# Designs tried in a protein design chat: VH-VL binders against q10081. Part 5

Target 1, 150 residues: q10081
Amino acid sequence: MSNLEFVYKYFNSLDVKELYDIYLLRTNVFVVEQKCAYPEVDEIDLKCGHLMLRNANGKLVAYARLIPEQQQTVRIGRVVVDPDERKNGYGRKLMLQALETSKQEFSSSKTFVLSSQEYAQPLYRSVGFKKCSDAYLEDGIPHVEMRLEL

## First folded at step 1 (VH-VL)

Design p2 (framework fv_praluzatamab)
Fold by ESMFold2-Fast, scan of step 1:
Structure p2 (fold): chain C 150 residues (1-150), chain A 122 residues (1-122), chain B 112 residues (1-112)
Amino acid sequence: as target 1 above (150 residues)
Amino acid sequence: QITLKESGPTLVKPTQTLTLTCTFSGFSLSTSGVGVGWIRQPPGKALEWLANIYWDDDKHYSPSLKSRLTITKDTSKNQVVLTITNVDPVDTATYYCAREGYSYGEDYFDYWGQGTLVTVSS
Amino acid sequence: DIVMTQSPLSLPVTPGEPASISCRSSQSLLHSNGYTYLYWYLQKPGQSPQLLIYLGSNRASGVPDRFSGSGSGTDFTLKISRVEAEDVGVYYCMQALQYPYTFGQGTKLEIK
């Protein structure tokens, strides 16, 4: 039995509770749990799509934003999974849904890209992404660019 | 930065209780998803996992040692304490504490303390 | 308990040459979520263990690309493409698929 629901909305369609849930999860994971010091909230949030994964209790357990770019490319960013959800595979489910949702919402998309922290590479590899850059620092944290071609 | 450091007695007599403290910084056991474990290494031998404790006070112990082990946390002090009762010379080892990191629900030891050598001898 | 077996236990290597260490588990380390819960650690002389490889094949932060992990199911390999003097130490594989977490017996890499 599937107890998980996916919801996809642009910023102006988010209600205040959804907005609260998204920023609470992102802040707790990126700022508090992972100690990421870069600005978490940015103006891209106003222009992109927001993919939410909720459990049976309605809790937001995973999230990603989908950013349409030029040349039939979609950038997947702010990928986050609730730290309480050990070994549930929610990250993989989220990424597979992100690809599916991107194909539906951005019909010409053929390339997916993301900037991956080192620890997250196994997740992205598991859904077909491959490293396509040398490591670079983003606010002192090592990242690599990863790409998936349809 | 994340750091862990073990402390406790360096010499303990057989039958006594050994208490080891792990003091850490750069993370908190009040935050969801984080854990701390204890691993030991007898001189010249392999690493042996002993116990884990998590943010929600969930605890796991090595089955062969479970009756002798107690793991506790004090989140306000950033400390995890391991207690081993009725020690004998085979408990002589370097004891490490390590953070169990997480990545999208996947856990593994990513940062280790320097270790503390405990000798059990009469 | 899952038993982890390493070979060889002693690995003398000439600097600049490749090295390969095997790790075998008594049961599959592949979880239904698609991850392989196999890890490689290096313990340099007098130092604490440090993470080299996580979830089978992923290099930890700061680990040189001359280190690579491979394998699936029950058979795993750690490879060093060109051994350097700083690579001396004992290498351990570990499984975290289930409790108790278990380590291999260790492989001591020494310079010839």
Scores: ipSAE 0.000, ipTM 0.525, lowest interface PAE 11.1, mean pLDDT 84

Design p3 (framework fv_praluzatamab)
Fold by ESMFold2-Fast, scan of step 1:
Structure p3 (fold): chain C 150 residues (1-150), chain A 124 residues (1-124), chain B 112 residues (1-112)
Amino acid sequence: as target 1 above (150 residues)
Amino acid sequence: QITLKESGPTLVKPTQTLTLTCTFSGFSLSTYGVGVGWIRQPPGKALEWLANIYWDDDKHYSPSLKSRLTITKDTSKNQVVLTITNVDPVDTATYYCARDYDYVWGSYEYFDYWGQGTLVTVSS
Amino acid sequence: DIVMTQSPLSLPVTPGEPASISCRSSQSLLHSNGYNYLYWYLQKPGQSPQLLIYLGSNRASGVPDRFSGSGSGTDFTLKISRVEAEDVGVYYCMQALQTPLTFGQGTKLEIK
C-alpha cells in the first residue's frame, strides 16, 4: 500500500533487532564531545515509547521517542533522520506521526513540548510548534523550548 | 534559475533609516525550509551576517544589531526587505541578500545563491 | 558568539600545486545529529561570494571535485588538489550552528 511503515513500541516490547537498529541509527547521527558529553543513551529509554519509520526495504530511516510528562504533556525527543534519506521528507512525516501516535497512546495529552536547536526550529514550526522560551544552553549548544497545544 | 538582486539608496546620511529590498526569482518563500538572509561587507573587510527570514516568517537577527534591524517578506512579490535605523558611517558596506536553503529532510545549504550586492555609503 | 579563525590569511600558490586553508572555531560545530555546521565560500575579485562546501565536507552543486572539505568539531580544512587561475579570490569559512552566524577573516589565494 505504502512504501513507509510506522511502528510504535515501549522498550520491553522491542525485539533485539529493533533495539539494535534504534541504537545504531542514534549513534550514527548523534555524536557528542568527550569534554562535556551528554549521554545519548539514558534511563528514559526504558520508560518511554519508541516511534520507528521504516522504508519498503525494512531499513530504519527515522526515529523519535515519546515521553509522557506531568500535566497531560508529551515530550518528543531524540528526533533523528538517516542522513542518506533526508531528501525524502521523513522528518516532517515523522513529526506528524509522533503527534498522531501520542494522541492514540496518551489520549488525555493535549500539550506537546520539545527542546529544539536553533537550526531545527523550522521543522517543528511547520507542524505547529511555537517557541516558548529564550535561548538556553544544553550541553553547550543553544536550544529553545517549543510547545504545541491542541 | 535562481536569481537575487538588491536595491535601495546608494547614499544615506547619518541618523537616517536605510531600507534595502531583495527581489528574487526561481524559488518561492512559500516553500518549506526556504529563507533569505542579509550579509554585508565593509570595504576591504570580512563578511558580516545581519538577519534571516524564513517561509513561515521566522526571523533571526544579529544580536549586536537587533535593536536597529527589521526584516520582512512579501511572498507574493518575491521580495524581502531589510530596514536599518539610525545609520552611521560604520554601516558603509556592500549589502548582499542570499538564499538560505535549510531543509531538515534535505540539503543544508546556507547562502547557496547570492545577489550582486549594493554598495551603501553613509556620509554627510 | 562563536569566533572563526582562518590561517593563513594570505596564500600564494603556483598553478597546478595543491593549496590548503585552515579554519578553527572557538567551540565545537558538531551537532548531536552528527553534522558539522561549517560552510566554505569563495569570493572572486569584484564578485559576490559563492558556496563551495556545506556541512563540512559536501560539495555544492557545480563545484569541481578538486575542492574538498574535511575536519570535525573545532578544526576544519579546505583543500584544492590542483590550483587553477580561476580559483583566485578570498575564501571564507562560516559557522551556522548558532546565531549570530559568523565568518572567518578570509584567506586571500593568489597566483605566484
Scores: ipSAE 0.000, ipTM 0.517, lowest interface PAE 15.2, mean pLDDT 84

Design p4 (framework fv_praluzatamab)
Fold by ESMFold2-Fast, scan of step 1:
Structure p4 (fold): chain C 150 residues (1-150), chain A 123 residues (1-123), chain B 112 residues (1-112)
Amino acid sequence: as target 1 above (150 residues)
Amino acid sequence: QITLKESGPTLVKPTQTLTLTCTFSGFSLSTSGVGVGWIRQPPGKALEWLANIYWDDDKHYSPSLKSRLTITKDTSKNQVVLTITNVDPVDTATYYCAHREGYFDWLSPFDYWGQGTLVTVSS
Amino acid sequence: DIVMTQSPLSLPVTPGEPASISCRSSQSLLHSNGYNYLYWYLQKPGQSPQLLIYLGSNRASGVPDRFSGSGSGTDFTLKISRVEAEDVGVYYCMQALQTPYTFGQGTKLEIK
């Protein structure tokens, strides 16, 4: 069987290697593909939880951040899978673990939200999210808010 | 491994309803994230997407054709059916069904295609 | 609807030479998750389309390393480093960022 490990930490608990791995992965996916050094990194990183999925060799293969919001809500963002590791189902495994980790870390959490574009909606629906808004523009592209209530 | 095959009439008269069936093997439409789409190609022209159906019965249609299209699935038979009402000669095309995995790391929507079936709309 | 425009529409190439096909979208295909929802397909004469490149630059299983995809946002390129006879056919780009999914007009690659 695959020897996969999930690790969850807030910013102040990250060691320098974990921080390096997170920003390298996010930069390769969000910044290099966008050909822009910033604004991918933001101050929310200092206030939220970081969920990491590592393979048997310790490589960071997928990542998401968990942002506690008002009214017992957790926002899931920066969902990314290493380009070399796509098609291994890591995105779905990551989302399922994000829900489980949120229940453990934010015991009062009842609602999960995220902003999704049309193509990504099937990923989020596969773990129980439902569309809950009309389309709106984010970075010039139509998105919808999606919600999951436990 | 994954195979799809289209079937249906090869000749249809204008104003009639066209029904096409996609029969597949090597995957299940009960698997989360899996879907099947329909794409057509008129002779000598570009590919045109028509509709998708997903494991959770979510359905998407080309807006310009939505009023004429119906897509359904029978998960137990490994079949997806596309129906087009009120056909006219412009609907003459080779019709393909194709496999997609929408949520595995945003994998391509159409990675395995059927052989295609040519449908001619003529009197 | 997102409009996909390919150039050239006809591409005669001498065997062994490189080939390059351009695809432009009427709006950015780069999602905030970092992925470009652009795909390249090859339709060989008399055959169904086959996937070559997914998400802008990733080579599909079984596709020779002679093929590569590049670009981001609205401007994408498919390159073949050394064209072989079996590469003859019509190449299509497609966007799957939003429905309706749309294809380019196609580029017919022919051996000179």
Scores: ipSAE 0.006, ipTM 0.599, lowest interface PAE 9.6, mean pLDDT 84

Design p5 (framework fv_praluzatamab)
Fold by ESMFold2-Fast, scan of step 1:
Structure p5 (fold): chain C 150 residues (1-150), chain A 123 residues (1-123), chain B 112 residues (1-112)
Amino acid sequence: as target 1 above (150 residues)
Amino acid sequence: QITLKESGPTLVKPTQTLTLTCTFSGFSLSTSGMGVGWIRQPPGKALEWLANIYWDDDKHYSPSLKSRLTITKDTSKNQVVLTITNVDPVDTATYYCARAPEYDFWSGSFDYWGQGTLVTVSS
Amino acid sequence: DIVMTQSPLSLPVTPGEPASISCRSSQSLLHSNGYNYLYWYLQKPGQSPQLLIYLGSNRASGVPDRFSGSGSGTDFTLKISRVEAEDVGVYYCMQGLQTPYTFGQGTKLEIK
């Protein structure tokens, strides 16, 4: 029972509408300085799984990509939530589903990692992630590596 | 009802250590997603954030003051303590503690504030 | 550090008239999750600050609807549709995107 639908697909299984929805959400949410322009769309998109959260009207309201890595590790990236839906707790719902989907799709996954900007750490800590690195700059923005082990 | 109250010395001499205690009611730091922070305001000047502590003992400090600051909590007593070492007159300010909840990506805001305590650093 | 700049510093208004306060950040406060990590506070004379607006445009509990926040990225506005005597005080914007959390220098709203 859910008023929300989770859909998980690899790139080759995405239809053109899903691809449009994903890049529209990712592009509309993220603001990049002109002087520091870097690609939001990259080659990893072709090699990873895409987790989509849709509302009852079929609108894509949250998204993350799941990247299988070596040593039973899954990297979670491109975590975005539709600004119009901010107060619905979709970020936490998405992260809990990302962990569950990763366990189902990558059946030896024991470690989950992500690179977090400082303000996003509360979301990730709420589902069990802990900092595992000192702060570092990525495109001039402070980040920290976070890890969750089963 | 949510309340916070600061306590500590009102007059401190240069080079001494300042210890401030925040005692609160109406919420608990055992609650996932809850935190308490300290903010100060020198007379006639803007607000300056100092440090936050959260339910899971995660701590954040103002980088320029980090070497002088320690923030701790006693969850069973509903208290958060801030310590500032080697004070000087520039540390003269009204010190506030405030509730700092987290929700998804919502952090860094303060929704309920204590009354503030004026600390003067002078000989 | 992210620098927050407010204008005007002093805002004399006649009761019943609208008021507008600007807040600019040295870096974008809009994250890829869609949130603007911008907050507005009011400090009435002799009182502690109180939260008015969170995440750019959301009114805090108990805040009258004559207060509204708008903007995205680096340029934000707090509007009061009709100023009342009780609105006198210093208004601060704050960014919660990264530590250190930083406040603007404040805008003093005073009755003409």
Scores: ipSAE 0.015, ipTM 0.627, lowest interface PAE 6.1, mean pLDDT 86

Design p6 (framework fv_praluzatamab)
Fold by ESMFold2-Fast, scan of step 1:
Structure p6 (fold): chain C 150 residues (1-150), chain A 123 residues (1-123), chain B 112 residues (1-112)
Amino acid sequence: as target 1 above (150 residues)
Amino acid sequence: QITLKESGPTLVKPTQTLTLTCTFSGFSLSTYGVGVGWIRQPPGKALEWLANIYWDDDKHYSPSLKSRLTITKDTSKNQVVLTITNVDPVDTATYYCAHSEYYGSGSYYFDYWGQGTLVTVSS
Amino acid sequence: DIVMTQSPLSLPVTPGEPASISCRSSQSLLYSNGYNYLYWYLQKPGQSPQLLIYLGSNRASGVPDRFSGSGSGTDFTLKISRVEAEDVGVYYCMQALQTPWTFGQGTKLEIK
C-alpha cells in the first residue's frame, strides 16, 4: 500500500496547485471520462470545505466536498476517485474520512446526506448511507437522496 | 464457477403464500458489490423483474408487487429467499434467481441465471 | 417506470442472412459516466436467459463476433451479421439504469 494523506481546506486556504489538482481530477472524471457537459465548477465551491486524499507521491487520488447545511446536517458532494486508482478502496476510505472530518469541522454534525446516481449507491451503502427518496432528475440524470444518521 | 438453483413448491392455491429459495455457489453475498435478484416469466410471456437483495442487505422491489414481496438472505447457507403473499392465478410463472455484481462502473446486471422453477397457481 | 419496446416481435430469418432487432426506451439510458445502461439477453427454447451484450455495445464472454449492439439514449439495435441455427430463441432488451429494472416484450427469432 502507499502512505495516504488526508488534507481538508476551505476555498480561501487552497493554494494554486491544490486548486489545479482538484479541478483537473473533477473535470477528467465528470466532463472528459463520463462525457458530462454540465458545468462542474459552481458557487458552492467558494463556500464549502474540500477533502483531498493524496498518495505517497503527492498525487490527488480521491476528493469530496463537505457542505454544512442547517439542522446539524452535512452534505457530501463531488465524490470522485482517480480512475487509475479505483481498485485500491480509496472511495470507502474517503467516505469514512469525510464523516470524521465533518465531526471535527462542524459542531454537532449528526446527519449526513448526499445525492447519489443509481450506480454509485453501493459505495455509499458500504459506509452506512440509506436511500431516503424516490428517484429524481438532476441535470437530466436520475439520482436518489441518501442519508446517514449518527 | 457461479451457479444458482431455485427450489420451492410447484403448485400453490390462490390466497396462499409462495416461498422460493435460491441456493448458489461460486460467490458470497457478503462480498462488496454482489447482489441476487428474482425474475419471473409467465408461460409464453415476457420477463418481469421482481426484487433484488444486495451484499449489505439493501432490498429493492417491483413497485407494483412491493406489498406482496419479501426478499431475505442467509449468507452462511448461500441462500436467498423470496416470499409472495396472497397468490393469484396470474402469478403462475417460471421463477428465476440471478447473480449481479457491481463491476467498477457502478453497473449491476444479471450475468448468471438459475435454471428456473415453474410455479402453477390454481385451485 | 421506464418502458422498453422491441420490434419486430417475430423475426423469421434464412440461415446466413443478417438480422436486426430494435429496442426503444421511454427515457434516455445514457448516464453521466458515458454508459448506456442497456443489456441484451437470449433465451433459447427451454433454457434460462443468457447475457449477450452489456452496457449497450460490449459482448459478454463467449458471445460470437457476429453479434453486435449499437445505439445510444433511447434507440438501440442488436445485429446478427450472419444468422446460424444456434441463434434461435427469444431476444430481450433490459434497462438497469433505474429501479424497477424493465425488460422489452421479446423478439422471437426463427429459422425459415
Scores: ipSAE 0.005, ipTM 0.545, lowest interface PAE 11.8, mean pLDDT 86

Design p7 (framework fv_praluzatamab)
Fold by ESMFold2-Fast, scan of step 1:
Structure p7 (fold): chain C 150 residues (1-150), chain A 121 residues (1-121), chain B 112 residues (1-112)
Amino acid sequence: as target 1 above (150 residues)
Amino acid sequence: QITLKESGPTLVKPTQTLTLTCTFSGFSLSTSGVGVGWIRQPPGKALEWLANIYWNDDKHYSPSLKSRLTITKDTSKNQVVLTITNVDPVDTATYYCAHRPYRGSYYFDYWGQGTLVTVSS
Amino acid sequence: DIVMTQSPLSLPVTPGEPASISCRSSQSLLHSNGYNYLYWYLQKPGQSPQLLIYLGSNRASGVPDRFSGSGSGTDFTLKISRVEAEDVGVYYCMQALQTPYTFGQGTKLEIK
């Protein structure tokens, strides 16, 4: 039993409890202010990698998906930290691991991108991402595109 | 079927406040991803986007008009209200409200019939 | 703000002939997700605007296949392969990459 454990799997390798944990966390965070339970579930989930951060008790405390794109680029999406576990630095730890995992799983990766809500920009800047677009609407919420080249 | 209808005064005097109501059916503003926008068209001119309101009460305004615009919703009444303060003859236009269908749409698929508002003394 | 420029502004067409409308943006509309946030609308005389094309090249529901959208980045084209009388109206391009959403000045398609 470790204090914190990272697990990375493609959809086909996820077991039923991992799938349950992922969608429960994503639903609680991304749809807590919405009325629909399934707006965060999409076909990309079937084609990308899933990075999980678990605490010493085995609880899923943070998650992100890693989406390989064209031109040696990896998109990091659905970044979420359990609300009960905020202020433990899990978001930063998750982002650093997402970069390491992406290098291992997508060895040709040079560029990392993500769409960031305004409040989340300090987290992404802390691991090296820089704003590379003006603000735009995604699902009605202001976002900016951020990029990191390693 | 989705329908929207604009209502409000057809004639307003300069410096007054213009209040327009959009009443809709066939969808709910409690549905994730759904929004309603306001767009206007001065006589003989191009379309101009004014404001959007979304299911989560997020609001976006045209920066040039933001200080004069307020958009609100009443989800239980299926209504969205746009208020424009300190109107000027340049605000004379047909005002439309329009439906934004889902997350990632970023477009308006159904529009109301429009209501012509004339601003003159 | 992103400025949208259409050409031509007036397009007289003989029925059955093709028509082409250009739309240019002052900044790239290509998002890193691979989509162009460019949309085409038609406003028929006395009617509200109706959506024709979304995300650069996708036809909206109910739109005839004679309509097609193409282009990427800053240069976009709407084509009508064989103009019908019902296609008369003003065509507008719109960007939704960033707020404020901005429209072109419109292209009026008229039958000769």
Scores: ipSAE 0.000, ipTM 0.498, lowest interface PAE 13.5, mean pLDDT 84

Design p8 (framework fv_praluzatamab)
Fold by ESMFold2-Fast, scan of step 1:
Structure p8 (fold): chain C 150 residues (1-150), chain A 122 residues (1-122), chain B 112 residues (1-112)
Amino acid sequence: as target 1 above (150 residues)
Amino acid sequence: QITLKESGPTLVKPTQTLTLTCTFSGFSLSTSGVGVGWIRQPPGKALEWLANIYWNDDKHYSPSLKSRLTITKDTSKNQVVLTITNVDPVDTATYYCARGGKYQLLYYFDYWGQGTLVTVSS
Amino acid sequence: DIVMTQSPLSLPVTPGEPASISCRSSQSLLHSNGYNYLYWYLQKPGQSPQLLIYLGSNRASGVPDRFSGSGSGTDFTLKISRVEAEDVGVYYCMQALQTPYTFGQGTKLEIK
């Protein structure tokens, strides 16, 4: 039942269908569901890695981008799980794979950081992240910076 | 913790170039969405924004001063440098650097340096 | 340039009394994203400015709940429900909707 496939690619290696799937999922979650007016697509997409989780039917069910910020730091952003699939633990599986993929792709990575909405903190705590800032607004939504050090 | 500190000359003669350095810790300009700005305050007057620089080397300048201002960064040294050419006594002010924008630039100037007073003698 | 106008410019207050500061912009600070790009700062005597309120009405970390921001578009208000001696200083509003970012003239709050 759980034949899941992880695929990791930089922008120039994405095929047209993968690009379509990524932006459709991100737009449905960040723009439509969260009703944010901010640009969802940015130039960071051209310079970072894209981690995709597909189910047995080939559907993109979860996604994150991996951004090398400092020689030993990776920022995990645009973490999204298909709303129809949120009862399947895909968020946790995605985060564990993001850490593993980052270690493989960025061999010097020791520190992982992300910006977390209040409700999402339990997910990130479950894989080892700890809150390291006071709350701030991003897209008008309260967030905190979270960090994991190896 | 997040700190910023301004450094540079305290006295400058008219027509000279003023160079100010902001050294910071607790954050990086390699982080997406992060920027640093310069704001000045003449004695007894209001705050005036001068320039911002962002993680991607995007730069914004006050239009009235743009021809005299240059902002640069050295991400590896955690430094931002502001240069003001052809100074005159009206440029006498306390100069602050502050952390500008975070992520989508919604959060502006949340941490400030202590300020450095620059007097342009006449 | 967007012009920011504060009133009053001088505000003597007895400790324990409320205080209110107005900030008006020459054009709307309401972005299409639904947020007002209006910020409030406090500069205590001899100190650097510190952020009090961001995006019109959100209290910055560590700021007491005595402080509140309200308003939308061109008319904004900072309220202090019960002024304390430590609140003395100059209050500035700032817009970050467009460059150049512009500040009001400042409101000096003094204990009488």
Scores: ipSAE 0.000, ipTM 0.496, lowest interface PAE 15.3, mean pLDDT 84

